VHH binders against o26223. Designs and how they scored, part 47

Target 1, 191 residues: o26223
Amino acid sequence: MKLLWTSQHIKVTVHIDGKVSKMDVLEAIKTRRSIRKYQDREVPEELIDKILDAAMCGPSAVDERPWHFIVVRNREMLEKIPEVHPYGAMVKDAPVAIIVCCDSSLEKIPGFWVQDCSIASQNILLAAHSLGLGAVWTGVYPLEDRVEGIRRLFSIPEHVIPFSVIPLGYPAENPGTRDLFDPDRIHLEKW

## First folded at step 19 (VHH)

Design YC15
Fold by OpenDDE, look of step 19:
Order: C-alpha cells, then structure tokens, then sequence
Structure YC15 (fold): chain B 191 residues (1-191), chain A 124 residues (1-124)
C-alpha cells in the first residue's frame, strides 16, 4: 500500500490533556519520554505522514538518505513482532509501528547509515511526541538475532537492514519528565 | 561461560515416554530461540523441534509431530522436550541448541551453541 502523501498541510490540532499544545523543538526534546502503553485508539494516517516527513528531514552522510520505513498496522504482524524482539512486547499493544530500515545500496560512505537511521528514528520519536503521540525506540540493529528475525518476518531483502522498531499510539501512561543534564559530561576545550 | 547441558535421556521401550531437559547458563536464556536436534548412529543431524523465546511459536519435524512437545521455563533457564509414543527410530543423541537468529532455522549453521547431548534409546 503506497502511502499516498497528500501534500495538503493538514493543521493537526494536538490535544494533550485536552489542551491544544504547540511544542517548540526544545520542549519536545526535553519532555519526550518512552511510551509503552497506548490507548485503544487508531492513529490517523495524516499523523503518520507527518512523522515520516520529519523522519526524512534529518541529515545523512553525503546526503545518502539510506532509510526506508515499513508502516505496520496489521494486527497479526504487530502481534508477531514481540516473538522476534523480546523487548518489543509493547508493540503488540500499539495501533501502529514503524520499522526503520537501511537500504545498503544507497549507502555512499560505509558505516554512516547507523547514524543516519538513528537520526531518522529520533525524529520519529520527537515528531510523535509533538503530535501528542507516545512512542519508544526498540533497538534491532546491531543485534543479529533481532535483525534476522525482523528481516524474515517482514520478508526484507538481504541488502536492506532493519534498524529499529518504533511502536506509536496515543499515550496511556504519563511517566513524567526527567532532568538528564549532567555537567560532568561536559568538557571544555579538552578532556 | 555459555553452556547448554542436556539430561533426561535413557533406555525406554517402544511406546514409552521421556522428558528431556536442557539447562542453559552464561547467557540471557529468555532472549533466545531454542531447538532440539538429534543424531542417530550413522546418520546426520536432524532438526526435531524449535521454540521462540516466549514459547509463543513452536514447530516440529514431521517425524515427531503429534508425539513430541517442546517447552521452556525462562525463569529456570531450562528447555524441555516431552517425548511420547517413542519409536525405535527415535533412538539418537539429542542435543539442545541455541538459535543464532530469532527465527526457525533454515540450516544447521543457524545454531551457535550446542549441548553435549543426551542418549535416547528406544528398544524392546
């Protein structure tokens, strides 16, 4: 199913706690949390489109843009993902998941695809959060057992590497905010 | 050290039952798919049964389907094979093996850790 990107700038009104919330970029980054519980509510396709748009806006090495995305809404497939990903239990409870993949044939400089796909994955998380959705990054690469599990489950060709599985949904939990600033991790001019 | 240790083998009569155990150590057992593989005298290794990490997925060779049951206890780090209605052709050394991938094996090379095996002999 080719996601027909309808270019219509749909103003998505995000209701967080019943309020229309507009998050600036710093707010989105600072307040984002991993969400592993979801409401029994479908995620509109328009939101997924916006999230994927954001995912593709990140930088990549030499602008190689090696990423591909599998959008999974099929209930049976969502329920199967935890069997090949032991820490992906929450995926079965999500209305949708995005699998971020690398097409190795698009890679221009070896090894940078990991960074590229990481950026894409993080953008998915931030975008989801800004839109009032909850998401979590479940790592697939570099664990070979998970990589091959996801590959076989979704019939992903050998030259394409599954990188992450990101379930998304309207949050059914509020883990609160964290202050993760650590000045001891900052070094001036030298280590 | 990563280790698999089989137990529970023995001599049984045709139609009898055995329960094999495989104790896992040195790795996170509940993260790995597991299988039983057997080797009869003079024959190659034959895949018998496999199980996903949670036990949600199981599969069996046609030769043992309906007679054998694979199970696991992720708290005890133990894999099991319940063998019922044993036949003479079930005589073999039975190995537990860890999957390299979170998938059912396509080849023998997809197992990265093996036990020492336990002898099962079915004879009148």
Amino acid sequence: as target 1 above (191 residues)
Amino acid sequence: QVQLQESGGGLVQPGGSLRLSCAASGFTFYEKWMSWVRQAPGEGREWVSGISWSGGWTDYADSVKGRFTIARDNVKNTLYLLMDSLKSDDTAVYYCARHKYSAFPETQDEFDIWGQGTQVTVSS
Scores: ipSAE 0.779, ipTM 0.895, lowest interface PAE 0.6, mean pLDDT 92
Fold by ESMFold2, fold request of step 20:
Structure YC15 (fold): chain B 191 residues (1-191), chain A 124 residues (1-124)
Amino acid sequence: as target 1 above (191 residues)
Amino acid sequence: QVQLQESGGGLVQPGGSLRLSCAASGFTFYEKWMSWVRQAPGEGREWVSGISWSGGWTDYADSVKGRFTIARDNVKNTLYLLMDSLKSDDTAVYYCARHKYSAFPETQDEFDIWGQGTQVTVSS
């Protein structure tokens, strides 16, 4: 039994035994690392649904929401991704990958779809981390050979642009956290 | 300068074998998909075989499937075509070609660099 005495902030109860845990947003941002090694353990559909819900919560230019997501669990397809993406070797070892795509027919402001899909991709990384998963963003756009390779591999229509491939799974590595704050990158009032 | 140079062509009897080589220079070979394409006298270019950058994914035209093997050596920056059970219909100039995309080609416009070709003649 826990008794709350006094608090400047509302604290939530964290359930550990198979229940959804909550992570502070600043903690998630600061502790998320690219994870490229995964346990041989399936990721439940429930967690993928939560991750994609989070992905779609991102802002977009004039609320255009140009994103579409392909969830890839098929072993043969996951093994083919590294053949069209030279730096995507870890994808073959992931239990699942999410391909973030732009449907260009939904674009309302030319060229802002890149920012929109970048936001969705980062939300996927943060949501996965908060759920005890590890992920990494592997770049597809703007590299035309990768874009076309992924498009053909997954039968993506010509008006849809694959942006990123994000393998994810329960982590089998822990790179630790980093302190990357650099005050020389901060400019007050002007450059 | 980016170059592809084929070698290993020649005159061979039907049923014989040849190994073609393509030396690549001036680009990062192990990041690119590669193909062999051939052109018989009086005909257009025919895609023969392609290989992913790692060598882990290959495909062949129906006309050569089971008889030809594409391979690559990313240390030596060399593409190979091992040709077995050669037929007179295989007579052509064979070109090494670099892909624009990390995919098997759908059109002939999907190659951005071509070699000069090596002649293969199957005749008895």
Scores: ipSAE 0.349, ipTM 0.729, lowest interface PAE 3.6, mean pLDDT 90
Fold by ESMFold2, fold request of step 20:
Structure YC15 (fold): chain B 191 residues (1-191), chain A 124 residues (1-124)
Amino acid sequence: as target 1 above (191 residues)
Amino acid sequence: QVQLQESGGGLVQPGGSLRLSCAASGFTFYEKWMSWVRQAPGEGREWVSGISWSGGWTDYADSVKGRFTIARDNVKNTLYLLMDSLKSDDTAVYYCARHKYSAFPETQDEFDIWGQGTQVTVSS
């Protein structure tokens, strides 16, 4: 009955319906996979709200919280993203995408916004997974051609930097989990 | 090393047609937006047409819309401009240009690689 035991074995009491509201955090981290194929099924607004609430819970440098989010559901816009992002083909097939942005006017320590927005982006992935959705982080920053392409496509002002595009939806694939622990990456006391 | 090489220019009569080609080498062609830009004698450069990396999104200057067609072949690493209903105002050197950004250009400094150009002359 110890916390370690509950971390190794989890039984959720909610019925399996694509909603998993009580997933252990370590389980979520270990089982989340990039999902690039989605069901033809809408994602309710309330799930997006929960995901963005989680995104905003991340730490930030000196609590600067520089993030802004654009929620994209319009089919024409989703279909144009791959034209400015050559490895974002799956975005056109997603019911929704979230664009994570930095408002540089909110920066308090120059350059730490990248860490801040990375944390928010990862929280989006984990929250989506915990809610029975699949997502993938497609990189925008620091590739200037993608940054400017996304900025112009969505009319993002010059002081706001698009960081990532995260398509999401109910999964239509199951790539399985991976065992990635590598003790050789761990250094005690020194390199 | 990175090169854009235009071909297919020449002398044509008004109302005639030409097809320009631009061979690309030294970079990953299918990751880049491309444009045609022209320069008439004594004039500045004028953007003619642009195309997204996949070819799925194209746009044209008003002066050529309906007469010119931009296309690309990502297997052959080649950009094309099909020019129909040519008129004397189309006389120019035509350049193939690679976009700095994945967007239609707003200024002339948004191209990072240029070809040497091919002359198109429309004359009776």
Scores: ipSAE 0.364, ipTM 0.735, lowest interface PAE 3.5, mean pLDDT 90
Fold by ESMFold2, fold request of step 20:
Structure YC15 (fold): chain B 191 residues (1-191), chain A 124 residues (1-124)
Amino acid sequence: as target 1 above (191 residues)
Amino acid sequence: QVQLQESGGGLVQPGGSLRLSCAASGFTFYEKWMSWVRQAPGEGREWVSGISWSGGWTDYADSVKGRFTIARDNVKNTLYLLMDSLKSDDTAVYYCARHKYSAFPETQDEFDIWGQGTQVTVSS
C-alpha cells in the first residue's frame, strides 16, 4: 500500500507563470563557476544541510567516508581565514564557509583520503550551485603552511587534516559559461 | 637567493627607543608570516613577536607587550620592530625569522629562514 511512501506526495513549489526547475546534473556540472563575490544575504541553515547531505553522498575508497565538515558563520573567524590563507581574501566577504577535513582515524586505505575529500568538496560546489548559491574551492592541502594555519585557527586536532575552505553565498557576479571540451585530451586504448 | 638582513641595532640607555628593520629578498614576502626572535648571551632563543602576512594579526611575548610594536611593509619587503621603554633585560641579538606556517609559533622549529641578527644593548 502506498501509505508509507509515494513519489506523488512529494511537494514541489511551482509558479503559475513558471516553475521552480530541477537542474539536470549535466547542466549543473557544465554551468557551475567559481563565485568570489556574494550578496549581503544570510544563507539559511536548511540549504547548508542539503549541501552537506550532498557532500556525504560522494563515493570514497572502500567506503571509508573520512570527511568532516566545519561550518563557519562567525564574522571574526571568517575575517581571520585570509590571514592564514593569502589567496582566500573572498572568505571575509562570505556569509558562511565550509571547511572540508579528513579524519585520518577513519582511513581504511592510506592516502586515498585526498580523493575522498576532493569528491566531497566538488559535491558541495555542485549542490550549492543547484540551490542558487555561488561557491569557490580555496586550496588548503597540500600546502603545509595553510594546513597548520587553519588547524590552529579552528582548534582542529592533530589527526584531522583540513583539506579545503569553501566560502559560499548568494552570488553577486555572473562570470558566464565556458566550453572547455578538448578532444586532444582523449586517448583511445593507449597514450 | 633567500635572505633576511637585520639592521638598526645599537647601544641605548634604559627607557630609550630603537627601531629594527629586516630586509627580505628572494621569496614572496607578502605570503609569509614573520617574527622577531631574540637571544641574550648564554640563553636560549625567545620569541618576541609575530605578524601575519597582511599585518592584520599580531602577537607579542608577555615580556614585551605594551612596549614593542611589530609592523611590516609589503611594498618594501621589510619587517620592523619598534622597541620603546627599553630595559636591561632586552639586551640580546634580535633575529628576523620566517614562519613555516601561517600561525603564531608553538616551538622554535617553526621557522625555516633566519637572519644574521642585530645586537641591541641596553646599558647606562
Scores: ipSAE 0.341, ipTM 0.724, lowest interface PAE 3.7, mean pLDDT 90
Fold by OpenDDE, fold request of step 20:
Structure YC15 (fold): chain B 191 residues (1-191), chain A 124 residues (1-124)
Amino acid sequence: as target 1 above (191 residues)
Amino acid sequence: QVQLQESGGGLVQPGGSLRLSCAASGFTFYEKWMSWVRQAPGEGREWVSGISWSGGWTDYADSVKGRFTIARDNVKNTLYLLMDSLKSDDTAVYYCARHKYSAFPETQDEFDIWGQGTQVTVSS
């Protein structure tokens, strides 16, 4: 039975009237896109706080919660990030970026911090989208050149590992939504 | 195979100029920071100059500052070192080196790929 998922174009009606229309979680997930162009508009601190709150609500291994967040608004620093991240060009155009880091001293089980920080990073993206912002995940870990580049740029301690850089801003592009559902990737009970 | 190949070295008189080239192959050149490192006879390796992946950032050792210029062409996968006002003390084998990190090197261990080097001799 081929479940014909009718691509209901969920028109995200961004109501302009400052009332953040409550986007349901499935809508947020399905309609989220990587945004690499931003308006020349500041992101209110209140929204960043909400995003960071969401980032810290994800599960972590044995509740280790190893994540730290560097909020970068300084224009000079934002402009420097692309020099240490070859695919981070859009960061210089964003009004703010969040650097997700792991404090290795908080790790209880080796290796799960990657999952923990991934969840935190994804929650940042979803929360941003639900709040009418655009964001993109620029990968830092596990590439040593980027990890150390970001570390030195921000004077991050050795026991803290930069994981991702996420620029955020009001979107200046609309890449549309994609249907990424692939039933061939679903296996029932066995491969 | 990952490879760096230097060229452009030679014999030059004091006050002369040389242009070194380093051809990169076997990796994504435009993603990597690069440096020139030199080794004079009987001396250790000395960092000379470094450049970011984009070419937006450059740095120089004090000994060559104002005389040498590092550049890169990411389309041609080539690193350059323009050397002006050469001195006898600039005599060395010059190596092209790939950075491990997207940062200027703090130690000599921060390079993971080296060329074979090209000889520069400054003599009257």
Scores: ipSAE 0.893, ipTM 0.949, lowest interface PAE 0.4, mean pLDDT 93
Fold by OpenDDE, fold request of step 20:
Structure YC15 (fold): chain B 191 residues (1-191), chain A 124 residues (1-124)
Amino acid sequence: as target 1 above (191 residues)
Amino acid sequence: QVQLQESGGGLVQPGGSLRLSCAASGFTFYEKWMSWVRQAPGEGREWVSGISWSGGWTDYADSVKGRFTIARDNVKNTLYLLMDSLKSDDTAVYYCARHKYSAFPETQDEFDIWGQGTQVTVSS
């Protein structure tokens, strides 16, 4: 019995009418794309609060919750970020960016903060998408040039480590959806 | 292999001009901030000028401000230093250096790759 996986093209019907249709979690995960073009439109504070709430709902090692978030709306600062991040060009076009950081003083088990901040970053992306926003994860850690560049730009203390920069805005592009499922990457019981 | 190679140095009279070049290889040049650093005889290394990866940000030591111009061509993997109105005090070995950080250097330890240097002599 050949299970014909019918590729149900989840038509993301972007209903133009202002009602943020609630997206289920699987839909959010499967349809999320990196968005690097944004409308000339401000993101309401309410949406940022929801995104940050979601960012803090991820698990962390021993519940250490080492994350901090810098919300950047200042146009001058947004325009400066690309100078310290070679792949952060889209940040200058976003109405807002979130910088995810780790407070190393909150770390309980060494090294797990990377996972914690990754989860927080991913939750930001998913939440943004579910709210009708576009976002992209621009990696900072573990590249020392970017880490220190962001640190100095934002006067981040030494015990706090910049991890990611995530610009957000209403999307001005639609890159479509991708099917990334690869059964060859699945191993049963053993490699 | 990561390499920086300076060229364009030479003997010039006071008030003259030189153009230094630094050819980069073995790394993604357009991702890195770059600087020129010089060392005069019997003196320590002096930072001269720095440039961001895009070229959008530049900075200069007070001693060369208004006379020197740093530039880069990321397609050619080349850093430049245009030196105008040269003075005897500009005599030094000029080094191209890659930044560890995406920031202007605060100390000499913030460079991870150096060229061999090119001699600039300003003498009447």
Scores: ipSAE 0.894, ipTM 0.949, lowest interface PAE 0.4, mean pLDDT 93

